# VHH binders against UPF0284 protein YN1551_0030: the designs that were tried, part 5

Target 1, 347 residues: UPF0284 protein YN1551_0030, of Saccharolobus islandicus (c3nj62)
Amino acid sequence: MIKEYYGAETFILNKDFAYILVIGTTDVSLIPGLTIAGATPELTHFTPAADAEYVLLGKCKSINTIPVSPTGIPTPALLTRASLSFINPLKIVVNAGSRILPKIPYIDLQGEPGKDIRKQALSMEKVNNIMENSIKLGEELSNEYELIMIGESIPAGTTTAMATLLALGYDAMDKVSSASPDNPKELKRKVVEEALRNLPTDSLQRLAKVSDPVLLGVAGTSLGFKGKILLAGGTQMTAAAAIINEFDKNKLKDITIGTTKWIVEDKFADMLSLAKQVGVKVLASMLDLSISAYEGIRAYEKGYVKEGVGAGGSAIMALVRGVSNNTLVRKIDELYSELVGSNNLHI

## First folded at step 17 (VHH; from z01 with F27Y)

Design b1
Fold by OpenDDE, last read:
Structure b1 (fold): chain B 347 residues (1-347), chain A 122 residues (1-122)
Amino acid sequence: as target 1 above (347 residues)
Amino acid sequence: QVQLVETGGGLVQPGGSLRLSCTASGYTFDDYAMNWVRQAPGKGLEWLSGITYSGGSTYYVDSVKGRFTISRDNAKNTLYLQMNSLQPDDTAVYFCARETYWRDTGKLFDYWGQGTQVTVSS
């Protein structure tokens, strides 16, 4: 139920671990500018907070309902919560830079929300804050854990990931993932092409210009942590790995990406090629949601969402501990049924 | 290239019925959830109804519930909206829209039809 790439078979997952969810926003999510039925791109600013709240509480506080698409497709936080319910690890929410703060306990990296990468995403001051504080967090976690899993929640993070990878010299154009069955490559390409104009020579300055607070928070936490790290995600975590590699060329030996089959099998992206370029190992959960009782869940098999909030890594953690696919799906369905029963607003 | 073409709009009297169609091309139709949205004069976009990729589940805004029925024929790459008991306040341009996911692009929908005019008047 787990597929291994680039030597990931040596990565030991059967250890106590902490789940670290790094959250933030980027104004890149505002670029489309489409508004309908009261839903605006600005609503994406609530997504990280909502995800974090749901993972910890099973409900949202920052918004009225758990985010669900108009046709019932839920946030990947649902998958994450389901998987982690079988393990119940320590869960820590880390705010790297969110315009909307979650109404739960969280660690603040003293960053800022990412701005439009076509101009300047982050100030150098805030970049330094994120890196320094996340590194410190990683170091502290090392005092208690030998393994951590890091997830992320940042809308439009695939765009900033692409920009980040390209800025660091990787061949990443049109290769990052999408949360839809097809990949809206044109919009991302245009934004990224403009963002890559007049890049500074310094790597950190490049990151300040075109990255986002979450990628930096993930990277910093990883750099500070002395043990093994499962980066739970797809192309965004690949970008984080690239950042890590920029700071420490030897660090990736302790890092593996944990993702979903939907990411690695996506014909409209090339996550594995990116991972290979970066030099990071990959594990993919073969979680099969086709047996779910709900269309909103089965939509994942069509290519919706694919990743987020550490869904892939969480599934892997459950599977290696003996939880069956059927058991996972039953739990997912159970959690989903609670959402639909509450007459949640579709957004 | 993704294309959505709407047909079936027109002028009807109050209490009348219309059936809108939306033909999709340029992508795998049955991979995507589809939606109907309308825009009345001087008003913003209003979501009306959505249908899952397989057609197994449908969703409606309260104002059209019981009057409008969304359906799809995946073999024909076509989305439908049966509108019954039409009222003057249903006058609008009606759009079919392909559902995406907001986490990626900040959008609920990534492609739209050109729209079809529905006018309900005595």
Scores: ipSAE 0.884, ipTM 0.955, lowest interface PAE 0.5, mean pLDDT 94
Fold by OpenDDE, look of step 18:
Structure b1 (fold): chain B 347 residues (1-347), chain A 122 residues (1-122)
Amino acid sequence: as target 1 above (347 residues)
Amino acid sequence: QVQLVETGGGLVQPGGSLRLSCTASGYTFDDYAMNWVRQAPGKGLEWLSGITYSGGSTYYVDSVKGRFTISRDNAKNTLYLQMNSLQPDDTAVYFCARETYWRDTGKLFDYWGQGTQVTVSS
């Protein structure tokens, strides 16, 4: 139920691990789109907080309901929570730069929300804060853990990931994933092309211009951590790996990306090619949601959402522990039923 | 290129019925959930109804429940909205929209039709 790429090996779970969720926002998510009554692009600012709250509490506090599409497609946080329920690792929320702060305990990297990458995403001061503090966090985690899994929650993070990869010299144009089945690329391309204009020569300055606080937080945490790291995600975590590689060329030997079947099988993206370029190993959970009782969950098999909040990595960890696909889907269905039963609201 | 084209709008008396159609092209139709949205004069966009990629589940805003029915024919790449018991406040431009996930761009929908005018008046 797990596919290995580029020499990746499945983990032996004889020890405890920690789940680290890095959250933040980027104003790239505010780039114009049509909204429905009562909805604005600014709603994306609540997503990271809501995801974090849901993973820890099973409910949201920052918003009235967990994000669900008009036709019932849920946030990947649902998959994450379901998978982690079989393991119950230490869960730590790390705020790299969120406009809306979660109403739960969290570690603050003293960053800032990312701004439009067509201008300047982050100040150098805040970039330095994120990197220094996340590195310190990684170091501290090393005192207790030999393995950590890092997830992310940042809307529009695939766009900033693409910009980041390109800024670092990788061939990443039109190769990042999206939450849509056919991965509309035109808007991302335009935004990224504009963002890449007049790039500074210094790598850190480039990151400041076109990256986001979450990528930096993930990278810093990884750089500081001395043990094995599972980066739970797709092309965003590939971008994080690229950042890590920029600072420490030998660090990737201890890093594996844990992702989903839907990411690696996405015919409209090329995450595996990107991973190969970066030189990072990949594990993919082959979770089959087609047997779910709910259309909104089965929509994942059609290419909706695909990744987020560490869903792929979490599934991998559950599967490695011997949880069957059927058992995992039953848990997902259970949590979904609770979710839709309590809230009929759609974003 | 993705294209959505609405048809079926027109003038109808209160209590009357209309059936809207939306023909999709340029993509795999049965991979996407579809939705109907309307915009009345001087008002914002209002979501009305959604249907999953397979048509197995449908969703409605309260104001149209029992009156409007969303359906789709994937073999014909067509989305439908049967509107019964129409009221003057149903007067609006009606749009079909392809659903996406808002995490990417802050959008719930990534493609829209040009819209079709529905006018309910005596």
Scores: ipSAE 0.649, ipTM 0.865, lowest interface PAE 0.9, mean pLDDT 92
Fold by ESMFold2, fold request of step 21:
Structure b1 (fold): chain B 347 residues (1-347), chain A 122 residues (1-122)
Amino acid sequence: as target 1 above (347 residues)
Amino acid sequence: QVQLVETGGGLVQPGGSLRLSCTASGYTFDDYAMNWVRQAPGKGLEWLSGITYSGGSTYYVDSVKGRFTISRDNAKNTLYLQMNSLQPDDTAVYFCARETYWRDTGKLFDYWGQGTQVTVSS
C-alpha cells in the first residue's frame, strides 16, 4: 500500500509525531474564478484557513462549508482528517502568511501573504521573520519529538514551487503537478518565466522574489528540527527540500517526502525526477479511492486534486500503523456523507 | 486542443422547452465533471447546474431546480441541459464549462464553449 523510492523506509514512521500544517496564500492564486451563488467567499483566500479549521475541528469557522467544487470534489483536508482520526497526533497550525487567519490556535511566523512572484513575493524583512521563527519552532519541537510530519495548504503553490526550483538551478520547467487532471502548463510557464527575469544573485533574495511564505515556513521548520521529517505533499515539497538543501546539505538524509500515487503517477508532471535532482527520498500512498461510494471522492482517481494538506503523508502514517485501505475509505465516506448532509453543494 | 461546442439555443415562447447540447472533444470526457453557466443581458455569470464525471450525481441552483435537468452521454461525449417551463428571465447566453480544481489557478472552469443564445419572448 506504500511504494518506496530512492531508499525511503517506512519503519521510521511508527514513532509518535506532531503534525505541522503550514498555511499561507500567494497572489499568484488570484486569477478570478467564476463566482457562484453570488456572495460566496473567494475559495483561494479562504482555503488555507478552512483546511486548517477542518483538520483540527471537523468543521470550518471561516466559511460556511469546507472547500468543495460545484460537483462535490472536496478539499484533501477531508482525506487528512480521516487518516489522522486513527492516530490522533498533536496537530499544530502554523501561519506563514495567510490572508485569512484561521479561527483556531496557531503559531505565527510573522510573515505575510505572498505577492505576485512576477514582481516580488515577499519583503526581505518578512522572509527573515519566517525563516528565523520557523527554525526556532523546529528547534523547540526537537525537545519533544523524534519525528514530525509537515503538510501545506497554499493555493497556486505548485507555480511558486516551479519558480523556486528553477531559481535554485534545478531542471523543473513543466515538471510540477496540478490539482487539475490536465495541468495548465502554459499559464504556469508564462508566470514563472516572467518571475525569473532579473533574479538577484543571493539565494535568500531569490527566494524573497519568487517563492511563497509556506515553502519558507516548511523549509525553516525542517532546518531547525533535529529528528526525522516526513514532508507531506507533492511536487511543492521538492521545492521545500531544495530550499533545505541550499542551507544545509546534510539535512536531507533525515527527510522523506510522503505523497500520493496520483502525484508519482502523474504523466503531466515528474515528481520522481524532481526528487532525484534534489536528493530526497519519496514514499507514496497507494490508497485506492475507487471503492468509495461517492463520485466526489472517486474523482481523485480521475486526477482531480492529487495531494494537499498532508493527505498522502497522513494516509502513509495510518497505513504503517495497520489501518487498511477499506477502513480508510469507510472513514473518508463517513466524513463525506456529513458534507452531503450538512453542506449546501448547490450554488 | 479541448473544444466544447454548444447547440440547441434559439427563440422560444414563455412556458416552452429547449434542449441544449454540448459536444466535447480533445480530452477524455468521462474523466471530468461538467457544468452549465449562463449570462443574462447586463448581468454576471450565473452557475446553473453541474454533473459528476459518470453522471451519477447532479446539482442545481435553486432558481432552475425542478425545471432544468442536466445529463450526459459519455459514449457520445455530450452534455445536455433540458430546459422546461422557460420564462423571460431565463433569456441568456448558455455556456458549457469543464470543471477544474481551484487550488491550482483559482478558476472553477478551465474550458468554455462559445455559448448558445436562449431567448424567451412572445
Scores: ipSAE 0.655, ipTM 0.883, lowest interface PAE 1.6, mean pLDDT 90
Fold by ESMFold2, look of step 18:
Structure b1 (fold): chain B 347 residues (1-347), chain A 122 residues (1-122)
Amino acid sequence: as target 1 above (347 residues)
Amino acid sequence: QVQLVETGGGLVQPGGSLRLSCTASGYTFDDYAMNWVRQAPGKGLEWLSGITYSGGSTYYVDSVKGRFTISRDNAKNTLYLQMNSLQPDDTAVYFCARETYWRDTGKLFDYWGQGTQVTVSS
C-alpha cells in the first residue's frame, strides 16, 4: 500500500507526531481567474482557510460548505481528515500569509500573501519574519515530538514551486504537477520564465522574488525541527526540500516526502526526478479510491486534484498503523455523504 | 489541441425546446467532467449544469433544474444540453466548458467552446 523510493523507510513513522498545516495564498493563482457566478464565492481565496477549518472542525466557517468543484470533486482536506481520524494527532494551523484568515486558532508567522512572482513575491522583511518565526516553531516542537508531518494549502503552489526550484539551480522546467488531469505547462512556463528575469544572486533574495510564503514556512519549520519530518505533499515539497538543502545540507537525512500515487505516476510531471536531484527520500500512498461509492471521490483516479493538505502523508500514516484501504475509503465516503445529506456539497 | 465546438443554437419561441451539442477533440473525453455555461447580453458568465466524467451524476443551477438535462455520449466525444420550456430570459450564448481543478490557476474551466447563440422570442 506504500511504495518506497531512494531509501525511504516506513518504520520511522510509527511514533506520535504533530500535524502542521501551513497555509497561504499567492496572486499567481489569479492569473487569470473565474468563479461560478451567483452561487459560489471565489474558491481560490477561501481555499486555504476552508481547508484548515475542515481539517480541524469537520466543517468550514469561512464558506458554507467545503472547497468543491461544480461536479462534486472535493478538496483533498476531506481525505486528510478521514485518514487522521484513525490517529487523532495534535493539529496545528500555521498562517504563513493567507488573504483569508481561518476562523480557528493558528500560529502566525507574520508573513504576507505572495504577490505576482513576475514582479516580486514577498518583501525581504516578510521573508525574514516567516523564516525566523517558523524556525522557532520547529525548535519548540522538538521539545515534545520526535516526528512531525507538514502539509500545505496554497492554490497555484506548483507554479511557485517550479520557479523556486529553477531559481535554486535545479532542472525543474515542466516537471511540476497539476491538480487537473492535463498539466497547463505553457502558462506555468510563461509565468516562471518572466519571474526568473533579473534574478538576484543572494539565495534568500531569490526566494523573496519568486517563491511563496508557504514554501518558506514549510522550510523554516523543517530547519528548526530536530527530529524526523514527513513533508506531506507533491512536487511542491521537492521545492521545500530544495530550500532546506540550500540552508542546511545535512538536514535532508531526516526528511522524507510522503505523497500520493497520482503524483508519482503522473506522466505529465516528474516527481521522482525532482526528488532525486534534491536528494530527498519519497514514500507514496497507493490508496485506491476506485472502490468509493461517489464519483466525486473516484475522480481522483482520473488525475483530478492528486495531492494537497497532507492527503498522501496522512494516508501513509494511517496505512503504517494497519488501517486498510477499504477502511479508509469507507471513512472518506462517510464524510462525503455527510455533505450530500446536508445539501452542503455545492456552494 | 483541445477543441470544443457547440452546435444546435438558434431562434425558438417561448415554451419551445432546443438540444445543444458540444463535440470534443484533442483529449481523452471520458477523463473529464464537463459543464455548460451561458452569457446573456450585457451579463456575466452563469454556470448552468455539470456532468461527471462517466455521466453518472449531473448537477444544475436551481433556475434550470427540471427544464434542462445535461448528458454525454463518451463513445462520440459529445456533450449535450436538452433545453425545454425556454423563456426569453434564457436568451444567451451557450458555452461548453471542460472542468479543471482550480488549485493551479484559479480557473474552474480550462477550455471553452466558441459558443452557440440561443434566442427565445416571439
Scores: ipSAE 0.627, ipTM 0.880, lowest interface PAE 1.6, mean pLDDT 90

Design b1
Fold by ESMFold2, last read:
Structure b1 (fold): chain B 347 residues (1-347), chain A 122 residues (1-122)
Amino acid sequence: as target 1 above (347 residues)
Amino acid sequence: QVQLVETGGGLVQPGGSLRLSCTASGYTFDDYAMNWVRQAPGKGLEWLSGITYSGGSTYYVDSVKGRFTISRDNAKNTLYLQMNSLQPDDTAVYFCARETYWRDTGKLFDYWGQGTQVTVSS
């Protein structure tokens, strides 16, 4: 049910842990020329706040429903909540720089939303704020936990992840995944190639130019934390690991990426090449959604979504505790049925 | 090369019916959810209807529920929109659109047809 890569082990994951969800936005996610009728909010801006609210509360406050596609393909936050319902860990939301603030308690890193990486993603002031405050958070968590799991929600985060990895010297062109079944590699390459022109020599200045607030928040929390870390996400977590490695080369021995089969098996990306280059271990959930009663959930098996909000890591945490695939899918379907029955409304 | 081609538009009297078709090529059609979107003269885009990859579930904006029916024939790589009880305010260019997932680049639809004109007039 769990595949292990590069020496990753599951036995340490049975410890008590805190789940840390880092949220933010980047202007890389903005789309010109598309509007959605029917009062549907702009999904890229509201998604991180709504994901955080749903994970904590089982409902959203920032929007009337959860983030969901026109044909009922839900946010991976639904998968995360289903998996975590069998564990009930402490859940902490961390705002690294979201345009829309969640209407729940959160820790603020005093960052800002990422701007267009073709110009400058973040000011150095805000980068320093994110790094200092997230490192402090990690240090504080060390007082109470030997294990944390860190997830992310940031639309367009794979594009900024590719830019980040390339800016730090990794062979990452065209290797990041896509929440879309058809990976728009040409679009991502064009944006990233422009972003990489005339990079500063200093690593932190490079990150300020081309990264995003969530990658910095994930990396800083990890740098401050003194125990074992499960980075719950896809190819963007290889970028987080690369940032961690840049500032503390000994830290990666305590870090494992927990992801999904859809990320590892994606022929249009290369999760395992990125992880090998960075030197980070990988676990992959083999959760099989084909038995779900709902096409919106089964669409994950067609290549929609693939990962996000800690879905893979959360499934791994449930699986190591003996929760079966059938039990996870039944819970996922239960949560999905509440969505369909309660609002009958598209995004 | 992904291509979507709409046909079946035309002039219809109020209360009439039309059936739009969208023929898809260049990709595995039944791996993707599909949608219809329209643009009335001088107005923005309006999402109308969506259908899951297998055709097992359909979705509609409230203003067309009961009048429009989305369907697909995966063996023929074709998406349909049956439009009944047409009114003058249904006059628009109708587009077939392939659903992507907004979290990747912010877009809901990655490929569009050229559109087909529907005019409802006496």
Scores: ipSAE 0.706, ipTM 0.898, lowest interface PAE 1.3, mean pLDDT 91
Fold by ESMFold2, last read:
Structure b1 (fold): chain B 347 residues (1-347), chain A 122 residues (1-122)
Amino acid sequence: as target 1 above (347 residues)
Amino acid sequence: QVQLVETGGGLVQPGGSLRLSCTASGYTFDDYAMNWVRQAPGKGLEWLSGITYSGGSTYYVDSVKGRFTISRDNAKNTLYLQMNSLQPDDTAVYFCARETYWRDTGKLFDYWGQGTQVTVSS
């Protein structure tokens, strides 16, 4: 049920852990523009806050539904909540720079929303705030935990991840994944090529230009934490690992990426090439959603969504604890049925 | 090379019916959810209806529930919209649209047809 790559092992994951969800926004998500009045900009800005609220509360406060497509394809936060319901870890929401703040308790890194990376993503002042505060958070967590799992929610975060990897010298062009079944590589490439013009030589200045607040928050928390870390995400987490490696090369021995089968099996991306280049271990959940009663859930098997909000890592944590595929899918279907029964599927 | 082509529009009297078709090519049709969107003269885009990749579930905006029926024939790579009890306010260009996922780039639909005109007039 779990595939291992590059020496990754599961035996360390059966420990008490905290789940850290780092949220933020980037103006890169606004580049395609609005196709339906109020559908894309509001949805993209509210997604991180709504994901955090759903994971913690089982409902959203920032929107009157959950983040969901017109045909009922739900946010991966639903998968995360289902998996974590069997474990009930401490859940901490960390605001690295979200335009919409969640209506729940969170730790603030004193960052800012990412701007258009074709110009300048973040000021150096805000980069320093994110890094300093997230490192301190990681140090504080070390007092209570030997293991943490870190997830992310940031629409358009694969575009900024590609820019980040390339700015740090990795062969990443066209290798990041997509939440769409077809990967819009041309759009992502054009944005990133423009962003990479005239990069400074200093690593942190490069990140200020082309990265995003969530990657920095994930990396800083990891740099400060003294134990084992499961980076719960897809190709964005290879970018986080690259940042970590840039500032502490010894840290990667304690880091594993936990992702989904849809990420590692994606023929239009190359998760495993990115992980190999960075030198980070990978675990993939082989959770099979084809047995779900609901087409909105089975759509993941068609290439929709693939990962987010720690869905893969959360499934891995449940599977290691003996939760079966059938049991996970029954819980996922239970949560999904609550949406149908409450008329929450329409936008 | 993804292509969506709408047909079946035209002039109809109030209370009448039309059936729109959208023929898809250049991709695996039954891997994608599909939608109908319209644009009335001088107005913005209005989402009307969506259907899952298999056709097993359908969704409608409240203003067309009970009057419009979305369906698909995956063997023919064709999406349909049956429109009954048409009124002058239904006058618009009607588009079929392929659903993507907004988390990736911000887009909700990645490919659109050219549209077909529906005019409801006495």
Scores: ipSAE 0.695, ipTM 0.891, lowest interface PAE 1.3, mean pLDDT 91
Fold by OpenDDE, fold request of step 21:
Structure b1 (fold): chain B 347 residues (1-347), chain A 122 residues (1-122)
Amino acid sequence: as target 1 above (347 residues)
Amino acid sequence: QVQLVETGGGLVQPGGSLRLSCTASGYTFDDYAMNWVRQAPGKGLEWLSGITYSGGSTYYVDSVKGRFTISRDNAKNTLYLQMNSLQPDDTAVYFCARETYWRDTGKLFDYWGQGTQVTVSS
């Protein structure tokens, strides 16, 4: 139920772990798209807070309901919550830079929201805050844990991931994932191409220009943590791994990316190639949602969403602990049924 | 390239009916949820109805419930909207839209048709 790439191993995951969700926003998510009444790009600012709240509480406080598409496709936080419900690890929300703060306990890295990477860089002061504080957090976590899993929630994070990878010299154009069955690459390409103009020569300044606070927070936390790390995500976590590698060339030996089959099997992206370029191992959960009772869940099999909020890594954690695919899907369905029975806000 | 083409719009009297069609091309049609959206003069876009990739589930805004029916024929790559009991306030340009997940790009929909005009008037 788990595929291994580039020497990844699952046995290291059979330990107590902490789930770290790094949240933030980037104004890249505000770049003009088509909106409908009641749904504006600004709603993306609530996504990280909502995801974090749902994972911890099973409900949202910052918005009226769990985000769901017009046709019932839920946030990957639902998958994350379902998987983690079998384990109940310590869950820590880390704010790297969110315009909307979650209404739950969280650790603040003293960063800032990401800007439109075409127009403005993160301040170096805030970049340093994110890195220094996240490194410290990683160090502290090492006092209690030998294993951590890090997830992320940042809309438009695949775009900043692509920009980050390219800025660091990787061949990443048109290779990052999408939350759609196919990959509308043109918009991302244009944004990234513009963002990459006149890049600074300094690596950290490049990251300030084209990265996002979440990638930096993930990287810093990883650099500070002394044990094993499962980066739960796809191409965004690949970008985080690239950042980590930039700071410490030996750190990736302790890092594995945990993702979903939908990411690694995506014919419109190339996450595995990116991972190979970066030099990071990959585990993919082979979770089969086709047996779900709900079409909103089965839509994942069509290529919707694919990753987020540590969904892939969380599934891996459950699977390695003996949770069956059927059991996991049953829990997903249970949580989904609760969602649709309550407030269905289409975002 | 992805293309969506709406047809079936026109002028109809209050209480009348129309059936809109949207033909999709350039992608795997049954991988995507589809939606109908309209824009009335001087107003913003309004979501009307959505249908899952398989057609097994449908969703409606309250204002059209009981009057509008969304359906699809995946073998024909076609989306439909049956509109009954039309009212003057239903006058708008109607669009079919391919659903995407908003957290990726900030968009609910990534491709739209050109729209078809529906006018309800005596």
Scores: ipSAE 0.873, ipTM 0.951, lowest interface PAE 0.5, mean pLDDT 94
Fold by OpenDDE, look of step 17:
Structure b1 (fold): chain B 347 residues (1-347), chain A 122 residues (1-122)
Amino acid sequence: as target 1 above (347 residues)
Amino acid sequence: QVQLVETGGGLVQPGGSLRLSCTASGYTFDDYAMNWVRQAPGKGLEWLSGITYSGGSTYYVDSVKGRFTISRDNAKNTLYLQMNSLQPDDTAVYFCARETYWRDTGKLFDYWGQGTQVTVSS
């Protein structure tokens, strides 16, 4: 139920671990602004907080309902919560730069929300804060854990990931994943091309210009952590790995990306090639949601969402511990039923 | 190239019915959820209804529940909206829209039709 790429079979996952969810926002999510009544691009600013709250509490506090599409497609946080329910690891929410703060305990990296990468995403001051503080966090986690799993929640993070990878010299144009089945690329391309104009020579300054707080938070945490790291995500975590590699070329030997089959099988993206370029190992959960009782969940098999909030990594952690696909899907269905029963699914 | 084309709009009396159609091309139709959105004069966009990729589940805004019915024929790449008991307040341009997930792009919909005018008047 798990596929291995680039030597990931040597990664030990059956140890106690902490789940670290790094959250933030980027104003890149505001760029394609078609709005409907009651729904504006600004709603994306609530998504990270809502995801974090749901993972920890099973409910949202910052918004009335967990993020769900108009046709009932839930946030990957649902999958994450389901998978982690079989393990119950320490869960830590890390705020790298969210415009909306979650109404739960969290660690603050003293960052800031990312701005439009076509201009300047982050100030150098805040970049330094994120990196320094996340490194310290990683170091502290090393005192207790030999393994951590890091997830992310940031809307439009695939765009900033692409910009980040390109800024660091990787061939990443049109290769990042999307939450849509056929991965519309034109808007991303335009935004990224503009963002990549007049890049500074310094790597950190480049990141300040075109990255986002979450990628930096993930990278910093990883750099500070002395043990093994499962980066739970797709192309965003590949970008994080690229950042890590920029600062410590030997660090990736302790890092593996845990993702979903939907990411690795995406014909409109090329996560595996990106991973190979970066030099990071990959594990893919082969979680099959086609057997779900709910259409909104089965939509994942059609290419919706694909990753987020550490869904793939979480599934991997459950699967390696003997949880069957059927059992996992049953739990997902259970949580989904609770969600739709208690919340109004409207936009 | 993705293309959505709405048809079926027109003028009807209060209490009347219309059936809108949206024909999709340029992509795999049954991979995507589809939605109807409308815009009344001087008002913002209003989501009305959504249907999953398979047509197995449908969703409605409260104001149209019981009156409007969304459906699709994947073999024909067509989305439908059956509108019954139409009221003057239903006067608007009606759009079909392909659903995306905003966690990626900040958008709920990535492609729209040009719209079809529906006018309800005595």
Scores: ipSAE 0.595, ipTM 0.842, lowest interface PAE 1.0, mean pLDDT 92

